# Ledger of designs, part 12: VH-VL binders against Laminin subunit gamma-1 (lamc1)

Target 1, 169 residues: Laminin subunit gamma-1 (lamc1), of Danio rerio (Zebrafish) (Brachydanio rerio) (q1lvf0r505to673)
Amino acid sequence: RDDEGWKGKQRDDSSVPVQWSPSSGEISLISEDYFPIYFVAPDKFLHNQLLSYGQNLTLNFRIQRHDARLSAEDVVLEGSGLRVAVPLIAQGNSYPGEETQTFVFRLHDTTDYPWRPTIKHADFQKLLYNLTSIMIRGTYSAQSAGYLDNVSLVTARRGPGTPARWVEK

## First folded at step 4 (VH-VL)

Design c28 (framework fv_tislelizumab)
Fold by ESMFold2-Fast, scan of step 4:
Structure c28 (fold): chain C 169 residues (1-169), chain A 119 residues (1-119), chain B 107 residues (1-107)
Amino acid sequence: as target 1 above (169 residues)
Amino acid sequence: QVQLQESGPGLVKPSETLSLTCTVSGFSLTSYYVHWIRQPPGKGLEWIGVIYYSGSTNYNPSLKSRVTISKDTSKNQVSLKLSSVTAADTAVYYCARLDFWSGYYFDYWGQGTTVTVSS
Amino acid sequence: DIVMTQSPDSLAVSLGERATINCKSSQSVSNDVAWYQQKPGQPPKLLINYASDRESGVPDRFSGSGYGTDFTLTISSLQAEDVAVYYCQQYYSTPLTFGQGTKLEIK
């Protein structure tokens, strides 16, 4: 459907519906309690993403009227049996609000761009080579909603080419 | 000044319904969550459930068929009802506040009320 | 449900010595772990949240560490007033679950 294959998931792995807004081009998740509900990326963002190493995952995101309560696992990557995560404000991103902001996460393993738990260079590349999941926390407070659009995973190319991107509109 | 105070019958017969009340002061039930947690004698802590500021509830799956949490915001009271009680429900029952702006840990607890299920 | 398992069940430590209590979760809970201290006849008191953040008013001899599935509460120099039962709690997912408790006593 209009959600372009994005799914919603709670921490207990139960599915939640993703809503689509044609007027804003956003998908949304609604929370009953504080516990995070995640947007789960469709297959087109997954599999061999080694060329995304050192590049950015970017997303446009906003929340409803409640202030966000962050977690260490607001953005989660899984692959090759490995799992890493960061808080939404990691890597210099701003605190979310009711107006849409762009959030940028570099897929790198240095201390300047910490993913948790600590991961070795080779293991981070191994994770990206067989990426099985990208989850973006959509809800940050009880009785609230989060809105996501324009997710892109930048891929580097050799030569004069521009980065390839997969963008939700 | 934040306070929570539990009250109840102390003794309940098997198969009856346990009814407890938590009276709060120093905050509004329309702005905070209230949880119920219990502790059997000499044992650890068990989460029972929560009532959100909206009045919605979430219960421990192991107790969900028997438990109801409700509130009366005009009286500053949260109630716990647990049906079909057995000796296994003997415990100290606590109500605790969770400030949803601070996280999922309990910042204020009541003193607890002892409930014994016995014939 | 996420199962929280503490070790040891009981621990006797001499005054001024280090006490270490471990907590293991059955699945990753990130850093969404709180530690509570409970003295006889009292409700539990929050010591540590987010695995390592000491609550205001808690002495600095208390520290927490860990991420994922393995967590530790350390009391660097035991005082007489620290005799209590200590509980870890995960708040990663409902139902909220606690460890079985570790009873800390003076040797």
Scores: ipSAE 0.231, ipTM 0.731, lowest interface PAE 4.6, mean pLDDT 87

Design c29 (framework fv_tislelizumab)
Fold by ESMFold2-Fast, scan of step 4:
Structure c29 (fold): chain C 169 residues (1-169), chain A 119 residues (1-119), chain B 107 residues (1-107)
Amino acid sequence: as target 1 above (169 residues)
Amino acid sequence: QVQLQESGPGLVKPSETLSLTCTVSGFSLTSYYVHWIRQPPGKGLEWIGVIYYSGSTNYNPSLKSRVTISKDTSKNQVSLKLSSVTAADTAVYYCARLYDFWSGYFDYWGQGTTVTVSS
Amino acid sequence: DIVMTQSPDSLAVSLGERATINCKSSQSVSNDVAWYQQKPGQPPKLLINYASDRESGVPDRFSGSGYGTDFTLTISSLQAEDVAVYYCQQYYSTPLTFGQGTKLEIK
């Protein structure tokens, strides 16, 4: 299976299987209950990501049911003992639906980019310097599924030029 | 109108199994989850557990070895069994409806049924 | 397990005055907190969900706030019918857990 090392988990840390769809190139999570299930990013997105400060986390996502229930913790970052999160629709993103949409989250600490709880510049940089977890909520209603593809963490390049990006593929 | 109603024996002897039933009306058990919560006299609320559509269950770890929750969708009933009861299990037992598929808060509660564990 | 701790255990407030009840979680629960009112001989009644969203039909004198580990329920102008025990509940993770309750009385 070609899940690129992505894992699934509940908030109580119990693991759930991630499924791979060769035809669509997506990974998916399926939930029966109402508690959120998260996609957990593989090591290639983690560790020293300080150069991603001020850059974007971007993902393509769709859901099985149009009646999504959002949370304050749909996208979660952890590092250096710190944790911040945002709702999926934060920062101008659209409400999720059955059609694939691109979601963009800027990794910045100002009120224009409201990661919660409120985090200081230095602490956000500490978090990214030792990033231990990126979690993306995969299901938004009971008896439903969520589909994730093309996750990228944009990194500022050393010297001039276009920022490099890490892509799932 | 939404209603939940608990029923069962008011008195249970120590070491026996407590069996309670929650009968619902005004909504479908295929669309909502029903949980069990209890409250000892003069004390706070303790979550017992829930049963999901698949028949999978989730129980409070403190009660997991003694508790079984089941449902019968055709009868609009959710049942609770608690084995090896002691005086500490004396409480008002509630069934409550989960607000929606995402939340873990309860919008409607039954009246509660009083269970006394005594010889 | 996530432990929810309320303060104070009890308080007495004069009619028309502000009542404040606090709830602290042992770990972050985001905004996944509900508040319930329970009167003697009755089941709990939902007042607030998602830390700050007032349930339909609940008077606007009730408000909730907080995020992460610290949550507050406020009654802006206490009325006689507000005498009850109030409970906070987290629904961030199982097992679902409640605070120990705060008994609110008229002074």
Scores: ipSAE 0.058, ipTM 0.670, lowest interface PAE 6.8, mean pLDDT 86

Design c30 (framework fv_tislelizumab)
Fold by ESMFold2-Fast, scan of step 4:
Order: C-alpha cells, then sequence, then structure tokens
Structure c30 (fold): chain C 169 residues (1-169), chain A 117 residues (1-117), chain B 107 residues (1-107)
C-alpha cells in the first residue's frame, strides 16, 4: 500500500510531500509553521458524487501535538465553481488529539449539518455533481504532523448506501 | 503586563545593514511568534517576516534576500537585520506578538529608521 | 500575493452617524481578516479578528462582517476618539498583507 494518490498542498497550491507508513496504514503531513497544509483527495473520491448528498464523509485522524488551532476551512469541498467548508470540530466532532478519532461530516445543507458559506440545496447538489476537490487540513500547530486514515465517502443506492471511496489499511 | 519595545540606531547610510532589537516582557518567546512590520512615512503597513517559537523564520519574498530575523530567548530579544538599505527602507519599524494566529494582539511603540547619507 | 484593497481611501462622518469601511481581497481568505485602528504617532491597535470577533476591551460600536473576498468594518455611532486610520489584514497565507488604509475624519 502507498499514499493511494493523496497529495499535500498549502493554501497557495504549492505541493507538500505526503508520507506513507506501511506499519500504521496512515498518510501524514508535516508542517514547519502554523499555516494550514492539506491532504488533497485523489480522483477516486471526485467527479459525480450527487448520490453522496445526505450521506457521510468519514475519516480517522490524529495529530502529533495536542494544541490544535482550528480554522473555518479545515474540511473543504469544491465543485462546479462552488466551495463549502467546515471546521474540523463541526457537526459534533471532538477536538483532534494524539489518539486517533473518527470524524464524521454529513453532506447536507440543513441547519443541523451546516456548511459555510450557506448555499442553496440546489447549489450544494451541483457542487457534489461535479466534485473537483476534497481537502482535509493536516496540521493544526507549528512544527507538527497530522495523520490520516480510512477516508470514506458514502453513496446512496436503491438499497442502503455503500462506501464509494476509501483509504485502505 | 505584556510589552514589546524596539530599539536601533535611527540613522543608517545607504548600502549598510540596518540592525534593530525588540525586547519583550510579560510573555515567553518559547510560547509566541514575533513579527516585524514597517511603515514608511505617510504610507501603509508592510509585513517583513516572523520568527516562530521554534526559532524557524518566514520572510516576505520581496525582502527575503536582504532580511534575517533571529532571537535570543535568554535575553528576551528578537533581532532584525536588513542589508543593503536604500532610501525606500526609511520607515517606522514595529515588532508585534502573535499567538499562533497570524494577527497581532500587542505591538511595540515603533522605532524610526531614516536611511540618509 | 493576496492584495487587500480598502474603500474609500478617506471618509468624513458626523458624530453619532454610522461609518462603514470596506475591504476586498484578490482571492478568498475565508474569515482570516483582522482590523486595526492607528492614531497619529501610535502603533496599530487590534479591533477585530476572524472577520467578526471583537477584541476584548474594544467598544461594541465596532463590528466586523464578511467572508471570502468582501469584508466590512462598521462603527455604529461615531465618537470623536474614533478619528484614525483603519487597516484590514489577511492572515490566510504568507506574505501577510494589509489594505492601504482608510482615513476616518469628523465632518
Amino acid sequence: as target 1 above (169 residues)
Amino acid sequence: QVQLQESGPGLVKPSETLSLTCTVSGFSLTSYYVHWIRQPPGKGLEWIGVIYYSGSTNYNPSLKSRVTISKDTSKNQVSLKLSSVTAADTAVYYCARDFWSGYFDYWGQGTTVTVSS
Amino acid sequence: DIVMTQSPDSLAVSLGERATINCKSSQSVSNDVAWYQQKPGQPPKLLINYASDRESGVPDRFSGSGYGTDFTLTISSLQAEDVAVYYCQQYYSTPLTFGQGTKLEIK
């Protein structure tokens, strides 16, 4: 197993190396400063994800240091020229720590599961129909690292939903 | 009480190196970042660079070839050196505190630097 | 570099009236915008961070709003001591950049 096409980037789109750990099954990003660097999802998570509307994006994540500084844009979705984002702790998620936690983000536009900025449900569906980017902030403090595993994007079917994409361990 | 205080020569000749010191009190340089910002007479604010609590630095690309920021934690001091100065470097120079955010909650009073022969 | 552009360059407002200062970024900066007040001969003073969070000790007549590329600082009822130059600053990415400043005067 390797990084499965995951990339790292800064806010100016410059590349950051992604490390792969075969023993833990995690990918990692290391930062020298406190400005966010992001894991960028590979092609298998993108394109027509309209059937993911109302379903969950889930990820397993931990950090090297416990002193996390969150942002409004810790998890970012882009598609059809639209962009929405949430803090990592949105929708009832806990603060990240040195112990691996599961983070769950519902792809819905009701007041119970808000993404920002607020967009109409039709526009949220347009975004998912042509999903071009999923970014997950990898570091939350200076001179630190973040570790990501088991990213899943669920899709609805005629029956129960099935996982569309994931990072295997 | 949190305080930052800049000091330096006031007058520097063209082509020489400008050296400024920021002395801090009321907080530890091992817990905060310190930035340098300057303001030419009658103009706006320009970010010069930062030194992180780790000692790592980041500089404005427009000044990167001429600027060095360092610190001496035992003396509670942060230093700025700017080489090959010209009249365009005439400004009030500020140091400012950052609690890992990128905005500045406390500023020094500023020290005036004039580049003139 | 992210360019921050303020409007207007200068503004004259009567005591007790609302003053509005705008700041536009050349690309999205999320809510990573701070506002500073600078009086003559003094260093800048932080008023607002994260576009809308008022710094402790800052009067509640000061408020900030905005997200993405368009940001506003509002002073709801201008006081004489509010005469100053106001700067917006983005901290979304380095290099950190400031607007050119808006000079606020009493009419």
Scores: ipSAE 0.041, ipTM 0.653, lowest interface PAE 7.0, mean pLDDT 88

Design c31 (from s06 with heavy chain S102D G103S E104Y; framework fv_tislelizumab)
Fold by ESMFold2-Fast, scan of step 4:
Structure c31 (fold): chain C 169 residues (1-169), chain A 118 residues (1-118), chain B 107 residues (1-107)
Amino acid sequence: as target 1 above (169 residues)
Amino acid sequence: QVQLQESGPGLVKPSETLSLTCTVSGFSLTSYYVHWIRQPPGKGLEWIGVIYYSGSTNYNPSLKSRVTISKDTSKNQVSLKLSSVTAADTAVYYCARLDFWDSYFDYWGQGTTVTVSS
Amino acid sequence: DIVMTQSPDSLAVSLGERATINCKSSQSVSNDVAWYQQKPGQPPKLLINYASDRESGVPDRFSGSGYGTDFTLTISSLQAEDVAVYYCQQYYSTPLTFGQGTKLEIK
């Protein structure tokens, strides 16, 4: 197991080193200040993810310090010039801590699974059709670290009757 | 009872080094970050830099070559030094606290006026 | 650097009327915006954080709204003590940056 192409970045798009921990099998980010730094998903999670609409993004995550300050943009999706985000605790997820927890985010645009800002149904699907970025905030307090593992994005299997251009309406 | 109080010379000559001190009470410098912000007469606010509770610093790139921020936690003091001052450095200088998790300023000192003049 | 631009530079509003101050960022700053009130001879005072969360002790006539690049501070019924300069600040990215300020006066 290695970092498998995961990168780190700040909000100004400057690069941050991602560390791989052989003892725990996790990747990590370390910060010195209040500003969030993000794990950036490799290409294997990106591009045409229309069939992930209505499916789950899941991740295993823990933090070095149990105290955490959440933001509106802890998990961020970008695609087709659009951007949506949620706090880490959105959609019924628990507050992060020093012990690893599983976080689950449904890629859906109804009031039950809100992503913000609210965008049109067709636009959410357009975002997924050309997904250019998945970012997961790695640090939640000053002078701390966050540890990420087992990120998965479920894709529905295409069958007879599955539309080729679901986003264009 | 959280308080921050700036102190230093009111008048500094061009080319000299400006030295200011921020004395804090009601909280520990081992638990909070302290920032310096300045305001020239009739103008807006400019962020100078921060010192973290670890002692690490981060400075505004426009001032980085001239600024040093340091602290003495045993005295509850944070110091700002700005070298090679000019008339453009005339301003009210504030120290301000950030809560452990926050990036906005919850407590400010009263400010100390610095005039750079011969 | 993220540039914060306020409008108007100054405005005059009658007592009891609504005052609206706008703040625009050069790029998206999510909801990481704070609003400060500064009266002559005093340091800035925090009014609103996270674009819309009013600080404890701040009168309920003050409210904030916005997301992304466009933010608004509203005073629903102007009082004499509200005469001040108001600043927005982004804390999305370093260096921290402030708007140029809006001077609010009684009409």
Scores: ipSAE 0.024, ipTM 0.619, lowest interface PAE 8.1, mean pLDDT 85

Design c32 (from s06 with heavy chain S102T E104Y F105L; framework fv_tislelizumab)
Fold by ESMFold2-Fast, scan of step 4:
Structure c32 (fold): chain C 169 residues (1-169), chain A 118 residues (1-118), chain B 107 residues (1-107)
Amino acid sequence: as target 1 above (169 residues)
Amino acid sequence: QVQLQESGPGLVKPSETLSLTCTVSGFSLTSYYVHWIRQPPGKGLEWIGVIYYSGSTNYNPSLKSRVTISKDTSKNQVSLKLSSVTAADTAVYYCARLDFWTGYLDYWGQGTTVTVSS
Amino acid sequence: DIVMTQSPDSLAVSLGERATINCKSSQSVSNDVAWYQQKPGQPPKLLINYASDRESGVPDRFSGSGYGTDFTLTISSLQAEDVAVYYCQQYYSTPLTFGQGTKLEIK
């Protein structure tokens, strides 16, 4: 296994190294400061994901320190010139910690914690039809690390709950 | 009581290096970020840069070639040096603290006025 | 760089009336916007962070709202001590950038 094409980026689009840990099977981002750094999904999660509308993006995630500072844009989707985002705790997810947790985000415009900014139903589908980026914020405190594994994007074409993509072994 | 206090020469000649000091009290420079912001007479605010508690720095790209921010944690001081000054660098210079996240500034110094003139 | 544009440049409001200041960013900055109040001869004072979170000690007549590119600072009932210049600031990405300021005066 390696980082399987996952990249790291800052908000200004500058690149950040992604580390691979063979012992834990995780990829990680390490930050010396509090500036947001994101895991950027490889091509296999992107492009026409219209059949993932109404389905889940799931990920296993933990942080080195539990003193996390969340933002409104911890998970970000971009496509067709559109952008939506949610905080990591959106849709009933727990606050991140040092123990690995599963985070679940429904790709739907009518949820308990909707993606922001509010966009039209048709525009959300348009975004998913040509998905160009999925970003997951990797660090939540200074001089710390975040660890990501087991990312999956579910599609309806094989029935509800059938995963579209996995982090490859 | 959290305080930041700027000090410097007040008058600087064109082409010289401006050197300012921010002295802090009521918090540790090993736990907080310190930003420098300036305000030319009658104009708005311009961010200059920041020094993190780790000692790493980040500068406004428009000033990056001329700016150095450093600190001496044992003296509770942050230093700003701006080289090759011109009249356009005439401004009130502020230092300001950020405790946990960069971007919003919870405590500001009183400001020190710098005039670049021969 | 992200450009922050405030409107209006100046505003005159009667005592007790509502004052509204707008701030627009050139690209989405999420809710990473702060508002500052600056009185003559004084440094700016933080009023609002994360677009809508009022700083401790700031009177409840001050409120912030917005997300993405459009942000608003509201003073629900203007008091004499509110005469100042108000600045919005984004902290979504470096370099940190401020609006040009809105001067608030009593009518």
Scores: ipSAE 0.055, ipTM 0.655, lowest interface PAE 6.9, mean pLDDT 86

Design c33 (from s06 with heavy chain L98M E104A Y107I; framework fv_tislelizumab)
Fold by ESMFold2-Fast, scan of step 4:
Structure c33 (fold): chain C 169 residues (1-169), chain A 118 residues (1-118), chain B 107 residues (1-107)
Amino acid sequence: as target 1 above (169 residues)
Amino acid sequence: QVQLQESGPGLVKPSETLSLTCTVSGFSLTSYYVHWIRQPPGKGLEWIGVIYYSGSTNYNPSLKSRVTISKDTSKNQVSLKLSSVTAADTAVYYCARMDFWSGAFDIWGQGTTVTVSS
Amino acid sequence: DIVMTQSPDSLAVSLGERATINCKSSQSVSNDVAWYQQKPGQPPKLLINYASDRESGVPDRFSGSGYGTDFTLTISSLQAEDVAVYYCQQYYSTPLTFGQGTKLEIK
């Protein structure tokens, strides 16, 4: 199956089959050319994600070949008519390889965080409030495959150093 | 030295099939993509299609029903066939290399002029 | 298809002056844009890749900028040898598409 509704697409929105491996728990995309094809997140990751502002999108990913052609749009977020993207190696992430690695992307609009194009604080929050798409580039070489697992969109949580909820009497 | 060179008939009759060859040197067809681009007299550039290192192809939808691109890696040659030609197919035809890492056409052939006339 | 539109169609600039050519895409193409220079009787020559990366051997007076839908090629101090037609091209998705070209002439 598509593993919980994950889909594949090209930049022209043409559908691409997603394969699922029950033995490894991975989904995969296979491409014959070098033009990007993307894993498209299912509905459970979308809509009001404002609580994820300032938190992390994390994913486990590996590629079939040790070489890769990176892009400025390897991870793409769309919402409220807005679009931002980063290359896979953004924010200190390592270059992808044949061994599974964890990739971490902070959802924040500060100059120190390389989501492009630069949008205002309020617009980034508006994008997350009505998130319509999360796309993760699946293939980085021609005649190759990419493998994705354990995608999570973290929400704000209480913990050591987290301010108490504001209360009004 | 890296080079691409187009060759083929300069004159083709309407309704016939145009056949062009691109001969490459200084790189392997198993490591690069080769594209065909054309330019009608006094006009801009139109992408025709590509053959990947794997041998798979992708064509401009406007030409897809008439175009075939193939290669012979042992001869270092890429071929373009365009069927059912008309006067609108009169153009300079280029083959160009696209580096896997860059995505742009870094090396172009000199171009070969094709005139479609009876 | 992604449509690439250049402006102006033609431009006359005096030697030593700045020349600016614009390119707009009908949808976002990230930074997957190249600029080419074509002189009469010659094939196009790659000048700029990834919107802003100047190719080896290209004079530093050429620069590119832009992201998304709006792109610019700038020649900071025009030289006589720069007379040519300039094309932008997107490689964000197939079919690959070019702008209609901007003819640059000396005033």
Scores: ipSAE 0.061, ipTM 0.677, lowest interface PAE 6.6, mean pLDDT 87

Design c34 (from s06 with heavy chain L98I E104Y F105M Y107V; framework fv_tislelizumab)
Fold by ESMFold2-Fast, scan of step 4:
Structure c34 (fold): chain C 169 residues (1-169), chain A 118 residues (1-118), chain B 107 residues (1-107)
Amino acid sequence: as target 1 above (169 residues)
Amino acid sequence: QVQLQESGPGLVKPSETLSLTCTVSGFSLTSYYVHWIRQPPGKGLEWIGVIYYSGSTNYNPSLKSRVTISKDTSKNQVSLKLSSVTAADTAVYYCARIDFWSGYMDVWGQGTTVTVSS
Amino acid sequence: DIVMTQSPDSLAVSLGERATINCKSSQSVSNDVAWYQQKPGQPPKLLINYASDRESGVPDRFSGSGYGTDFTLTISSLQAEDVAVYYCQQYYSTPLTFGQGTKLEIK
C-alpha cells in the first residue's frame, strides 16, 4: 500500500481515489464517464525544479481499453501562476495501449510539439523554479482505468533529481 | 443517415412531470452519448444532462433533483423526465449526440416545443 | 460553474467584410471550446470544435482561435447565409455551459 503521495482529481478540483497495486507496482485511476481525471504528483516532484529545464519528464503508463481519446491537456504543469499542457502523444510518443509504454516529455519551450499556450524560455524557467503541480491524465475512456508507474523528473546535474520508483513496502 | 428526433407533449401543467423521447437512427446508443439541451423563448442554450453509452448519467446541478435521463437501446430511444415543472421550464428541448470522448454536440435533433401553462 | 461571456451581444457587418465574435471564460478551459450557428427555427449547427478545428462541410471563411480564457470566431468575408445567432460552448468541465449568444446581422 503505497501510492507515494500521488492524488487523483477532476478538472473541477474534486478529489478522486488513487489505488495502489503491490503486485504490479502501479497506481491506478478508475473513471465512469468521459471527463478526464488526473494523477497529481506529490511534493517530491514540485517546488524548485529549475535544473529540469531542457530535461525529460518520463513515465510508464498503460490503459485498460484500447479506445483512448486524447485531449490538449493530458500532461499539465503549473508554477508561478503559469500553466502549460500537451496531449499524451506529443513529442513522438505513441498512443497508449493495454501494454505498458514509456512516455517522454521534454521540458523546453522549443520542442517538436511545444507546450501550450506558447511559453518563452524565461517563463518556462519561472514556472519550473516554483513548480506547484504536475498532472497526468489517468483515464482515456468511460468506465475504464489507467495505470502509472516509474515517473521520473530528470535533472541536468548528477544525482540531484527527484525520481520515483514503485516498490512493494 | 444519422438523425435524432424529439417527441412529447406540447403542453404540460405546472407541478406535473414533463416526459420527452428522443428517437435515434443511423447509430447505436451502445456507441454514443446523448445530451439534452433546452432553449427558452428568445434566450440562450442550457445543458440539461447526458447519458453515456454505459447507461451512466451526468446532470446539470441546477436541475439534478428534478431530472432523470434513461435509455432503451432496443427501441433506439433516450428519455428525459423533468418533475415539478413551472413556467420557467417552457422551452424548446433538443437532444444531441456526440462521440465518446468530448462534450461538444455534432448532430442535433430538430427540437420539440414545451409550454408549461394551466 | 464556468461562465462563458460573449461580446458583442449583436453585430452588424456588411456583405464581404470580416466579422469577429469574442468569447471569454471565467476560468481556463484549455482549447475545449465549440462554436455553433443557429438560424431562426433551426437547431444549432456545430461549426468549430477544440477552439480551432473546423467541422467537416463548414466553409473555409469560418475560423476559430484561442486558448485558456479568450476565444474568437472569425468570418473572413460575410455572406447572406451567415446571418444567425452564434454560441460558444465550453466542454472542459460539467456542467457544460454556453455563452449568451451573438446575433449577427447584415449592415
Scores: ipSAE 0.031, ipTM 0.632, lowest interface PAE 7.8, mean pLDDT 86

Design u5 (from t09 with light chain D26N S93Y L97W; framework fv_teclistamab)
Fold by ESMFold2-Fast, scan of step 4:
Structure u5 (fold): chain C 169 residues (1-169), chain A 120 residues (1-120), chain B 108 residues (1-108)
Amino acid sequence: as target 1 above (169 residues)
Amino acid sequence: QLQLQESGPGLVKPSETLSLTCTVSGGSISSYDYYWGWIRQPPGKGLEWIGSIYYSGSTYYNPSLKSRVTISVDTSKNQFSLKLSSVTAADTAVYYCARHPDYEWYFDLWGQGTLVTVSS
Amino acid sequence: SYVLTQPPSVSVAPGQTARITCGGNNIGSKSVHWYQQPPGQAPVVVVYYDSDRPSGIPERFSGSNSGNTATLTISRVEAGDEAVYYCQVWDSYSDHWVFGGGTKLTVL
């Protein structure tokens, strides 16, 4: 019954309904055409996420139709006036299919498939320090649906070499 | 309806910078739906992708050319441009500007191409 | 660096079927697009995403992709099909659009 605050939107910021399935524990978006529709993360994933630098964003995802068409901007991060994006298959992830798969994205400026446009490590940290948006493209075909579950933003723990101060907000 | 047209010098000297512009007509470059790119073809050889740009300024470059390539977009002029530095005879080619849909990863519209010769 | 291999030429008689191959390591896990370049003209896409056809492209053009080989099939070949055909994939590891070397189709 609870979409946990996830919203749906198109690139022009128009709202799209998010469906919740209690039986599968998934949220879904439905498309009429190939234009991207995104799941938009609720506030609990946003704001000061500096401790997620170098850590993973993970999600479980599946599609209704196997004829998915990817974009350079399937996963989008915005913060501090900066914007970076990757295609869904970036960083060794497999092509989406009808069976649920786990997708993993490292939040770092230096990866084998970097976030684009390329920004310096200081700017990537600045983006995460004031994260204002995480968008995950939910639809990849016309007259189809995409299903999202188990989104996790990993946070680093204090250890040897960690700064004496933590930023909490 | 939508048309792409390359323009720029057809002759560039070795070690100098090759500069080309692509003008988009019949539609807007400021579109959520499309990326704009450059592809070249040396005489008698195959196609080589140079790079692509989104209207926001986000770029993808061919790794073999990345150190020499800059692609930029000017939404006010409905144009995007290519600069390729430190050219040699190996950069002699027909240069195409092209469009690919953001929701699909193939080139669906091409300019007519412009020959650029690198010679003294 | 990902590489696509195409035969340099294929010859076929009018009305017969031409098959143009595109070889790549585990290419069946990638989406393959095919371009037709008539002599002296810019390329045009004839098959995208392995087997789909753009509007205006005849049903004689079809594609397949599995294992290490993608194939463009042109049935009932016509003289107007003479062109160089290029396969193309996106390689996510290198952020690279990779083109094959091209296959010249000659209709004898």
Scores: ipSAE 0.005, ipTM 0.501, lowest interface PAE 11.4, mean pLDDT 84

